# Designs tried in a protein design chat: VH-VL binders against SUPPRESSOR-OF-WHITE-APRICOT/SURP RNA-binding domain containing protein 1 (SWAP1). Part 17

Target 1, 142 residues: SUPPRESSOR-OF-WHITE-APRICOT/SURP RNA-binding domain containing protein 1 (SWAP1), of Arabidopsis thaliana (Mouse-ear cress) (o49570r267to408)
Amino acid sequence: LPADVAMELNGVLGNLNGTKESIKSAKIWFMQRSPFAPALAEALRDRVFAMDDSDRQMHIVYLANDILFDSLQRRTNLHEFDNEALAFRPILGSMLGRIYHFPQNKEENQSRLEKILQFWASKEVFDQDTISSLEKEMKSGP
Short names: E, the ipSAE of ESMFold2; O, the ipSAE of OpenDDE; V2, 0.75 times the mean of E and O plus 0.25 times the DockQ between their complexes.

## First folded at step 9 (VH-VL)

Design p6 (from p1, 71 letters changed; framework fv_zigakibart; at its last look DockQ between E and O 0.19; V2 from the best seeds 0.00; counts 0 for: pae E 4.4 > 2, placed apart)
Fold by OpenDDE, look of step 9:
Structure p6 (fold): chain C 142 residues (1-142), chain A 120 residues (1-120), chain B 107 residues (1-107)
Amino acid sequence: as target 1 above (142 residues)
Amino acid sequence: QVQLVQSGAEVKKPGASVKVSCKASGYSFTDYYMHWVRQAPGQGLEWMGSIDPSGGSTSYNEKFKGKATMTSDTSASTAYMELSSLRSDDTAVYYCARDLYFGQYYFDYWGQGTTVTVSS
Amino acid sequence: DIVMTQSPSTLSASVGDRVTITCKASQSVSSYVAWYQQKPGKAPKLLISDASNRATGVPSRFSGSGSGTEFTLTISSLQPDDFATYFCQQYDNWPYTFGQGTKLEIK
């Protein structure tokens, strides 16, 4: 990531507090920088791995969810992955796995993550094979 | 169609406990959170907490921690809320309510409500 | 907690009237506000979500508007079936909170 984009990302994530508004603002910022979607997705994963706060980890997952859902709504072809879905696909498994096995609030967050995967499946954010792959990677752990 | 049917009215003495049920039908019970909302006589609505039927994780309003216990039975598609150490100010109508999809914390379907009266 | 303050607490109106109910949030809740209608002895019914999105089956005479800290529910032409109590709700921040209600009664 360019240094300026990385700095802005830090600011955005610093303001991420779990409110819908904070997540929406971060989503908008992300969507406006679509060329950097792959690098940004990786940066989000790295942040999750660096965090020692399970709530803050989940906030990033909520952000990812909003990004993916919003991107889904903009698809011209529902059966083709959009830019954001392609960006998140390779990093989501490890990201979710980190949170799934994090000792803090483990049971609660495991349930939340499973519901998020179900949501993505039902809305066809990802195809069933991708969902199964993500679930497997999530439950296997990092 | 989606339906939430709650158990009948309860009359209890102070110090007793009561368990209210909410049976869901017409949708996949584990796909949505079940919330509980209280309404004291002549008062507004108050969010008490929620349960994820998928796994049973709960979230409580701080005001009702220690007062309300939420559980669910997926085999029966039923959510439960137990109130302990009942006091007169626990007298209210208690509603179960379903949220929408993930992250949508407004309620599209409600139970008919259960009146709990606490009197000596 | 975010406080939702509705006004007025009671509103008297006649059939055919245009009525407006206001809900003010103690802090910004973006557009994450819902409105409910409740009749005596009945559960609340969803009218509006996301400040302005009318729920399925809700008559077009009901509309919602607003963002940030001020929100309004409007009934363009009051019908006999509309006399009830109305509640706003924010779902931007936990815990989710409701307004104290507005009772709409016949004049």
Scores: ipSAE 0.032, ipTM 0.722, lowest interface PAE 3.7, mean pLDDT 92
Fold by ESMFold2, look of step 9:
Structure p6 (fold): chain C 142 residues (1-142), chain A 120 residues (1-120), chain B 107 residues (1-107)
Amino acid sequence: as target 1 above (142 residues)
Amino acid sequence: QVQLVQSGAEVKKPGASVKVSCKASGYSFTDYYMHWVRQAPGQGLEWMGSIDPSGGSTSYNEKFKGKATMTSDTSASTAYMELSSLRSDDTAVYYCARDLYFGQYYFDYWGQGTTVTVSS
Amino acid sequence: DIVMTQSPSTLSASVGDRVTITCKASQSVSSYVAWYQQKPGKAPKLLISDASNRATGVPSRFSGSGSGTEFTLTISSLQPDDFATYFCQQYDNWPYTFGQGTKLEIK
């Protein structure tokens, strides 16, 4: 990541809170930097691993969700992942797993993460094999 | 079965406050945002704001910031909206509504509405 | 704010007619549009999400289409229960806004 983009990302994540407006704003920022999507996705995963607050960890999952749905609407080939889906696939399993096993609000967050995976499956954000793999990785964690 | 049951109609004088309740059942209350939507007599629908019951985070339409205060009580599975400094043009039906999932702000379940009448 | 403009504001039609209601956004909202039906004294009811996705239990005579700035709700064969007011809503950007409504009346 260029140092200026990484600095901007830290500011964006620092302003991220539980409101849907903050999550939408962060998604807009991310989508404007689409060429950096793989490195940005990895930075989001790293941020989740560094956090000690499961509510803020979940905010990053909600951000990833908004990004994935925005990119899904732009998908040019239904049989291929779009750019953002491709960028997030390698990091989602470990990101979700970190939260799934995090002790704060564990039962609540496990339920929410399972619902998010079901939601992604129902909307075909990822194919079923990918969803199954993500679920397995999430539950097996760390 | 998802249900949203709102408190009964209110008649208030200008300057008073009113607190409308919306009791949820049939789903996990803290897993969804609750929204409030206003409909003045003979007019369309206007989104007022939302609350995340799990953390209490709120988001307001700027037009209602300072007019509406949204809260929730997780133990009662109930969302609340308080309107302050009521004026006659606050006369409307106020709906609570649940969104479907993350960032999807369309409303699949609505309360029956609470009529607030502000008159001198 | 994104303005959603519906046309017509009032529509008179007979049972069996095909009716079309349009909604125009003041800027692109991609496909983030929902349609609601509201009968007198009742809460709105979701009909269509994501411009074209029919909600559970909604009859197949209701369909939605469009993307970007122009959206339509079509009722292919009007039934007595369909006389109501219809609203579009965009949820692409804050604040979420509704069209002014289209009242569908019996001719």
Scores: ipSAE 0.197, ipTM 0.706, lowest interface PAE 4.4, mean pLDDT 88
ESMFold2 (binder alone), look of step 9: mean pLDDT 92; pTM 0.934

## First folded at step 10 (VH-VL; framework fv_zilovertamab)

Design q2 (from x52 with heavy chain S57D; at its last look DockQ between E and O 0.70; V2 from the best seeds 0.00; counts 0 for: pae O 2.8 > 2)
Fold by OpenDDE, look of step 10:
Structure q2 (fold): chain C 142 residues (1-142), chain A 120 residues (1-120), chain B 107 residues (1-107)
Amino acid sequence: as target 1 above (142 residues)
Amino acid sequence: QVQLQESGPGLVKPSQTLSLTCTVSGYSFTDYYIHWVRQAPGQGLEWMGSIDPSGGDTSYNQKFKDRLTISKDTSKNQVVLTMTNMDPVDTATYYCARDLYFGEYYFDYWGHGTLVTVSS
Amino acid sequence: DIVMTQTPLSLPVTPGEPASISCRASQSVSSYLAWYQQKPGQAPRLLIYDASNRATGIPPRFSGSGYGTDFTLTINNIESEDAAYYFCQQYDNWPYTFGEGTKVEIK
């Protein structure tokens, strides 16, 4: 990531507090920088690994969800992965795995993550094979 | 089955504080946002605010920001609306409704609503 | 705030005929648009979500279309039981806002 984009990302994530407003704001910022989607997705994963707060980790997952869902709504072909989906696919398994096995609020977050995967499946954010792969990686842990 | 139900006083005097409770059942309380929406007699729907039961984060319509507080009681699966300085113009049916935190931001379930009349 | 404008406000329809209600947003709301049905003395009921998806249990005669600023709710082969108020709602931006409502009456 360019240094300026990285700095802006830090600011955006610093303001991420789990509210829909904060998540939306972060999503908009992310969507405006689609060319950096792969690097940004990776940065989000790294942030999750650096966090010691399960709630804040989940906020990033919710952000990812909003990004993916928004991108889904904008697809010209609903059955083809969009840029953001492709960017998140390689990092989501490890990201979710970090949270899934995090001691704090473990049972609650495991349930939420499973529901999120199911949601992505039902909305066809990812195909079933990808969902299965993500689930397996999530449950296996980082 | 999913159920939301509003409860509280049907009559409030002007300048007094309204307190309404939304009791939810049939699903995991912390998985859905709870919203408050009101409808004056013969009028449209007006979004008031919402709360995330998992963390307690709230969002408010600016119109009500100074008078409205939304809180939760997780132990009772309840969300509480408190609105101060009630006026006759606040006479309305008050609804609570849910939406899912992720992906489903529409209101799939509503309470039956409770009529609140503000009158001397 | 995003203003949602519905047209018409009143729509008399003959049984068996189609009904169309328009909802226009003052700015783009993408597909974050829902339609609700409200009968007298009842709470609103979700009909359509994400502009074009029917909610569970909603008959196929109800359909939604649109993206951005212009949306349409269509009721094909209108039935007597469809007499109600219909509201659109955007959930793209805070605060969430609703249309004025359209009263569908059966002739």
Scores: ipSAE 0.031, ipTM 0.711, lowest interface PAE 2.8, mean pLDDT 93
Fold by ESMFold2, look of step 10:
Structure q2 (fold): chain C 142 residues (1-142), chain A 120 residues (1-120), chain B 107 residues (1-107)
Amino acid sequence: as target 1 above (142 residues)
Amino acid sequence: QVQLQESGPGLVKPSQTLSLTCTVSGYSFTDYYIHWVRQAPGQGLEWMGSIDPSGGDTSYNQKFKDRLTISKDTSKNQVVLTMTNMDPVDTATYYCARDLYFGEYYFDYWGHGTLVTVSS
Amino acid sequence: DIVMTQTPLSLPVTPGEPASISCRASQSVSSYLAWYQQKPGQAPRLLIYDASNRATGIPPRFSGSGYGTDFTLTINNIESEDAAYYFCQQYDNWPYTFGEGTKVEIK
């Protein structure tokens, strides 16, 4: 990541909260830097690992969800994953696993994460094999 | 199963503060956003605002921003709407509704609504 | 605010026949549109989300279509129980807004 993009990302994540307005603003910022999507997705995972508040961790999951649905709208062929789906696939399992095993609000967040995976499957963000792999990785932890 | 129920006064005088409570059951309180939507007699629906019942962050329609507070009580599975300086134009049925999935404003379950009349 | 305009505002229908309701957004909302049914004295009920997907438990006679600014709710094989008010809602941008509604009445 260029140092200026990394600094901007830290600012964006620092202003992220549970409002859909803040999440949409962060998603717009992310989508404008689509060529950096793999490194940005990894940075989101790293931020989740560094956080000590499960609510803030979940806000990053909501951001990832918003990004994936924006990119899904741009997908022209369901046989091919879009740029952002490809960027998030390698980091989602460990990101979700960190939250799944986090002690604060554990049972509530476990239920939420299961529902998010089911939601992504139902909307064909990822194929069923990918969803199954993500779920296995999430439940096994990092 | 899933239920949302609004409660509060049916009559409020102009300039008074309205407090309405949405009590939910049949699902985990912290899994969904709760929204307040109102419907003036003979008119369409108007979105007022929402709350993240986990962290408590709120979004408000700018029309109501200066008068509206949405809060929660997790131990009671309740979301409370408080609106100051009520005016007769605020006469409406007030609904609470829940968001369908994360980041999307589908209202898949609604309360039955409570009519609030603002009059002298 | 994105203005959602519905036409017609009143729609008499004959049981067994199809009916269509149009919803036009003042700017593109992509596919971020829902349709609701509201029967007299009841809360709204979700019919369609993402412009074209039926909500759980909604009969197949309800369908939605459209993208961008122009959307249609179609009710095939109208039944007497379908007499109700129908509203569209956009959820693309803040604040989220609704159409003014269409009253569907059995002839």
Scores: ipSAE 0.515, ipTM 0.812, lowest interface PAE 1.9, mean pLDDT 88
ESMFold2 (binder alone), look of step 10: mean pLDDT 90; pTM 0.910

Design q3 (from q2 with light chain S30D D92E; at its last look DockQ between E and O 0.73; V2 from the best seeds 0.00; counts 0 for: pae O 3.7 > 2)
Fold by ESMFold2, look of step 10:
Structure q3 (fold): chain C 142 residues (1-142), chain A 120 residues (1-120), chain B 107 residues (1-107)
Amino acid sequence: as target 1 above (142 residues)
Amino acid sequence: QVQLQESGPGLVKPSQTLSLTCTVSGYSFTDYYIHWVRQAPGQGLEWMGSIDPSGGDTSYNQKFKDRLTISKDTSKNQVVLTMTNMDPVDTATYYCARDLYFGEYYFDYWGHGTLVTVSS
Amino acid sequence: DIVMTQTPLSLPVTPGEPASISCRASQSVDSYLAWYQQKPGQAPRLLIYDASNRATGIPPRFSGSGYGTDFTLTINNIESEDAAYYFCQQYENWPYTFGEGTKVEIK
């Protein structure tokens, strides 16, 4: 990840909160750097691991959701994952697992994460096998 | 099963402060954003603002930001709209509505609305 | 703010026939457009989201199309219960904005 992009990301995450405006602004920034999507997705997962605030962790999940839906709308074949879906696939299980087992707001966040996975399945963001794998990894502690 | 119910005064005097309450049931209060939308008689709909009931972060239409506050009471499953300096042009039916699913932007459930008349 | 312009503002319709309502945005909203039905004395009801997807429980006679700035709501085989106001809403950018509405009346 280039140092200037990493510094920009830190600023973007500093402005990120629970409003849909802030999440959409961060998504627009991310999508403008689509060639860096694998490194950016990894950086988001690493940031979730470094955080001690589950509300801020969930804002990053909201951001990932917005990115995945933006990229889904651009997908030409449902069975071929787009660039962003491929970038997030390897890091989502551990990222969600970190929040799933985080003590702050645990029960509420577990319910939300399960609903988000079901939502992704229902909209075919990922295939059912991928959703099942993510759920297993999320529920199995890191 | 999902229900949104607006409550508050039907009549407010000019310059007074309006307080409306949206009480929700049939789903987990913290899973959905609550928005306020109003409709003046014979006019179209106007989005006013929203709140994340989990973290409490708010978003406002800039038209109203100087006099609009949206707040929550999680223990009562309530979102409260407070608007200062009411004027006759603010006469409208006020609706609360929720977003369709997590991260969605459109409104799948609305309250029945409450008419607020601003008049001497 | 993104201005949403609906045409026509009043639409008399004949039962059993199709009808369509146009919604034009002042700038591209991609596919971020919803349609609502508001029957007299009732709250708005979501019909269509993301320009073309029917909401749960909406009859197949309702369909939406369009992308960018020009959108259409089509009601096939108009029924008397379809007499209502219809509004489009963009959600590409804040503030959310709505069209002026189209009053559909049975003639």
Scores: ipSAE 0.557, ipTM 0.826, lowest interface PAE 2.0, mean pLDDT 89
Fold by OpenDDE, look of step 10:
Structure q3 (fold): chain C 142 residues (1-142), chain A 120 residues (1-120), chain B 107 residues (1-107)
Amino acid sequence: as target 1 above (142 residues)
Amino acid sequence: QVQLQESGPGLVKPSQTLSLTCTVSGYSFTDYYIHWVRQAPGQGLEWMGSIDPSGGDTSYNQKFKDRLTISKDTSKNQVVLTMTNMDPVDTATYYCARDLYFGEYYFDYWGHGTLVTVSS
Amino acid sequence: DIVMTQTPLSLPVTPGEPASISCRASQSVDSYLAWYQQKPGQAPRLLIYDASNRATGIPPRFSGSGYGTDFTLTINNIESEDAAYYFCQQYENWPYTFGEGTKVEIK
């Protein structure tokens, strides 16, 4: 990532507090920088691994969800992965795995993550094979 | 089965504070946002605000920002609406409705609504 | 705020005929558009979400279409039980806003 984009990302994530407004704001920022989607997705994963707060980790997941869902709504072909889906696909398994096995609020967040995967499946954010792969990686742990 | 139920006084005097409670059942309380929406007699629907029961984070319509407070009681699976300085123009049926935190921002379940009349 | 304008406000329909309700947004809401049905003395019921997806339990005669600013709710082969108010709602921007509502009456 360019230095300026990385700095802006830090600011955006610093303002991410779990409210819909904060998540939406972060999503908009992300969507405006779609060429950096792969690097940004990786940065989000790294942030999750660096966090020692399960709530904050989940906020990143909610952001990812909003990004993916928004991108889904903009697809010209609903059955083809969009730029953001392609960017998140390689990093989501490890990201979700970190949260899934995090000691704090483990049971509740495991349930939430499973529901999110189901949601992505039902909305066809990802194909079933990808969902299965993500789930396997998530449950296997980092 | 999923149930949302509004409760509170049906009559409030002008300048007094309204307090309404939304009691939810049939699902995990913390999985859905709870929104408040009101409807004046014969009029449309107006979004007032919302709360995330998992963390207590709130969002408000700017129109009500100075008068409206939304809170939760997790032990009772309840969300509470408090609105100060009530006026006859605030006479309406007040609804609570749920919304998934992730991906679904529409209201799939509503309470039956409770009519609140503001009158001296 | 995004203003949602519905047309018509009143729609008399003969049983068996189709009904169409328009919802126009003052700015693009992408596909973040829902339709609700409200019968007298009842709370609104979700019909359509994401502009074109039927909610669980909603009959196939209900359909939604549109993207951006112009949306349509269509009720094919309307039945007497479909007499109600219908509202559109955008959830693209805060605050969420609703259309004025359309009263569908059965002739």
Scores: ipSAE 0.035, ipTM 0.630, lowest interface PAE 3.7, mean pLDDT 92
ESMFold2 (binder alone), look of step 10: mean pLDDT 90; pTM 0.909

Design q5 (from x52 with heavy chain S57Y; at its last look DockQ between E and O 0.73; V2 from the best seeds 0.00; counts 0 for: pae E 2.2 > 2)
Fold by OpenDDE, look of step 10:
Parts: C-alpha cells; structure tokens; sequence
Structure q5 (fold): chain C 142 residues (1-142), chain A 120 residues (1-120), chain B 107 residues (1-107)
C-alpha cells in the first residue's frame, strides 16, 4: 500500500466501532479505493490478528460483510466474483479463523461467523466450494 | 416466535423525561440491532436511533441527539429509550424494531407500538 | 438526509385491478430499499426488502422493483385486505428515512 493510503486506513480502522455509521464510512472509504482492495483486505486481516478484542475483531468482519454485500449489489453479473470478493477470498479464511478461535466471546462469535458464511452462501457472494473452503480454514484455526 | 414489545407511560407532562422499554423474545437478542421509530398521529415514520447487540454502541438521529439515550440490558433482553424535555410535538406511537447485525438492515419485525401523549 | 417521496399519497383501487406506488429517493440508495404495509392500529409489516425481494409469508401479488433512486411497489389483483398505508424506507444512509406513505383504498 502507498504510505498515504496506509495512514488513511489506520485512521479509518481507528474510528471503526460497533456503530453502523463507522462501518458505513469505512465501507465507503474502502469502495473508493478498489484498486487497492487486495492489499486493504490483507491489512484488515492483519489488524484482526493484532487486535486483542473480540468485539473489535467482529467489527472488521462486519465491515468486510458490508463491503462484500455492497459489491455484490453492484455486480453486472451476479454469478461472477467482483473485485472485492476476489480480494477477500484469499484472506477471509485466516481472518475468520483468528476470531473463531479467540477465547473472548468464543461461542457467540463462532455462531455469528457460521451465520455470516451461510449468508454469503445464500446471497452467492461466494460459490459453495469457496464457502466450504473458508469454513474449513476458519474451523481449523491459524 | 419473534416478539418485540414496547412498554412505558402513555402520558407524559411537558418538560418531563420519557422512558420506554422494548422487551424482545423468541430469538437471539445478540444478533440484532434494536431501533426506535416513532409515528405522530396521522403522520409518517421517523427513525430515532439504534443500539447494537454486542458492544452497546448507539446511533442517533441528529434531531434527537441532545435528548435521546438508548441503552440495553442483555440479561433481560431489554432496550430502553430515554428522551428528555418532552413536548406535545413528541406525541406519537413509539415502536421498537430489529434488524440483523449483518447483511439484512431492514426491519423485519416490529413491536406493536405504544402511544405516548405529551400533555399538561 | 435522503428524502423519500412517494406518489401518489392516496390511491383508490377497484378489487381485482393492479396498484402501483412510486418511491423516489433524493439520491441513490442502491438496492437498500424496503416496503412496509401498515393497517390501522397496527405496526408496519415488512413486504419487500432490498428493492425486489418478498419477505416471508408475503403473497406473490406483491412485488418490488427499482434501483438507485426510482422504486415501485406493485400489488396485482388487489384484494380488500390490502387496504392499508404503504411506506418505503431507505437503509443506505443515516438517518434511515421513510416515504410519506400511500393510502390504498378499496373502491
């Protein structure tokens, strides 16, 4: 990531909380920088790994969900992965795995993450094979 | 079955504080945001604010920012609305409604609503 | 704030005929648009979500269409039980906002 984009990302994530406003703002910022989607997705994963708060970790997942869902709504072909989906696909398994096995609020977040995967499947954010792969990676843990 | 129910005083005097409670049942309380929406008699719907299920973070309509507080008691599956300095213009049916914490941000279930009249 | 404008505000319909309600957003809300039905003395009930998806238990005669700024709720073969107020709502931007409501009356 360019230095300026990285700095802005830190600011965005610093302001990210449980409010929908913060997630909305972060999503908009992310969507405006689609060319950096792969690097940004990786940065989000890294933040999850560095974070020692399960609620904050989940906020990043909610952000990812909103990004993916918003991108889905904008697809020209609903059955073809968009730029954001392609960016998140390689990092989501490990990201979700970190949270899935995090001690704090473990049971609740495991349930939430499973529901999120089901949601992505039902909305065809990802194909079934990808969902299965993500689930396997998530449950296997980092 | 999913159920939301508002409770509180039906009558409030001007300048007094309104307190309403939304009690939910029949689903996982921690999977949904709770929103407050009001409707003046014969008028449209107005979003007031919301509270997230896990962290207790709140969002408010700027119109009510200085008067409105939303809190929750997870142990009781309750969300409380507190609004200060009530005025007759605040007379309305107050609803609580839920939306999912991810993906589905529409209000799929509503309470029956409770009428609050502000009068001397 | 995003302003949601509904037309018409009053819609008399003969049983068996279709009814169409328009909702226009002051700015694009993508597909983040819901329709609700509200009968007298009752809370709103979700009809359509994400502009075109029927909620669970909603009859097929209800349909939604649109994207961006212009949306339409269509009720085919209107029935007497469909007499109600109908509201659109955007959930794309804060604060969430609703249309004024359309009163559907059965002739």
Amino acid sequence: as target 1 above (142 residues)
Amino acid sequence: QVQLQESGPGLVKPSQTLSLTCTVSGYSFTDYYIHWVRQAPGQGLEWMGSIDPSGGYTSYNQKFKDRLTISKDTSKNQVVLTMTNMDPVDTATYYCARDLYFGEYYFDYWGHGTLVTVSS
Amino acid sequence: DIVMTQTPLSLPVTPGEPASISCRASQSVSSYLAWYQQKPGQAPRLLIYDASNRATGIPPRFSGSGYGTDFTLTINNIESEDAAYYFCQQYDNWPYTFGEGTKVEIK
Scores: ipSAE 0.443, ipTM 0.842, lowest interface PAE 1.4, mean pLDDT 94
Fold by ESMFold2, look of step 10:
Structure q5 (fold): chain C 142 residues (1-142), chain A 120 residues (1-120), chain B 107 residues (1-107)
Amino acid sequence: as target 1 above (142 residues)
Amino acid sequence: QVQLQESGPGLVKPSQTLSLTCTVSGYSFTDYYIHWVRQAPGQGLEWMGSIDPSGGYTSYNQKFKDRLTISKDTSKNQVVLTMTNMDPVDTATYYCARDLYFGEYYFDYWGHGTLVTVSS
Amino acid sequence: DIVMTQTPLSLPVTPGEPASISCRASQSVSSYLAWYQQKPGQAPRLLIYDASNRATGIPPRFSGSGYGTDFTLTINNIESEDAAYYFCQQYDNWPYTFGEGTKVEIK
């Protein structure tokens, strides 16, 4: 990840909050750097692991959701994952698991994460086997 | 059964502060944004602002940002709209509506609305 | 702000006939458009989200289409209970904005 992109990411995540406006703004920034998507997705996961505030962790999950839906609209074949879906697939299980087992707002966040996975399945962001694998990793933790 | 109900005064004098309450039931209160939307008589709908599931973050239409405060009381399942310096042009039916905590930007449930008239 | 222009503003209908309502955005909103129904004395009800997806519990006679700037709500078999106010909403950019609404009345 180039140092200037990493610095920009820190600024973007510093402005990220619970408003949908801030989440969409961060998504627009991310999509403009699509060639870096795998490294950016890893950086988002790493940020979630470094955080001690489950609300801020969830904001990053909401960002990932917006990115995945923006990229889904660009997908040329619904049965083939787009660039961003491929970038997020390897890191989502551990990212969600970190939050799933975090003690702050645990019950609420467990419910929210389960609903997000079902939503992704219903919209075919990922196939059901991938959703099942993500759910298994999320519940088992790191 | 998901329900949102607006309550507050039906009449407000010019320059006074309006306080409206949206009381919610039938769903997990912390899973949704609450938005306020108004409709002047014979006019279109106008989005005013919203508050996030936690109550810590608000988003306001710039038209209202100097007069509008939205707050959330999770212990009472309530969202409160406060708008200062009311004027007769603010006469409208005020609605609250909910929006899911992620990815969705549309309102799946609305309240019935409450008419607020601003006049001497 | 994105201006949403809705036509017609008033639409008399005959039960059993199809009806359509148009919503045009002043700039592209992609598929970020919803349709709502409001019957007299009732809360607004979500009909269509993301331009073409029916909300839970909405009868198949309601359908939405369009992308970008031009959108249509179609009611294929008008029933008497469909007499209501209908409005569109874009959610591509803040502030959210709404069409002026269409009052559908049974002839």
Scores: ipSAE 0.535, ipTM 0.813, lowest interface PAE 2.2, mean pLDDT 89
ESMFold2 (binder alone), look of step 10: mean pLDDT 88; pTM 0.893

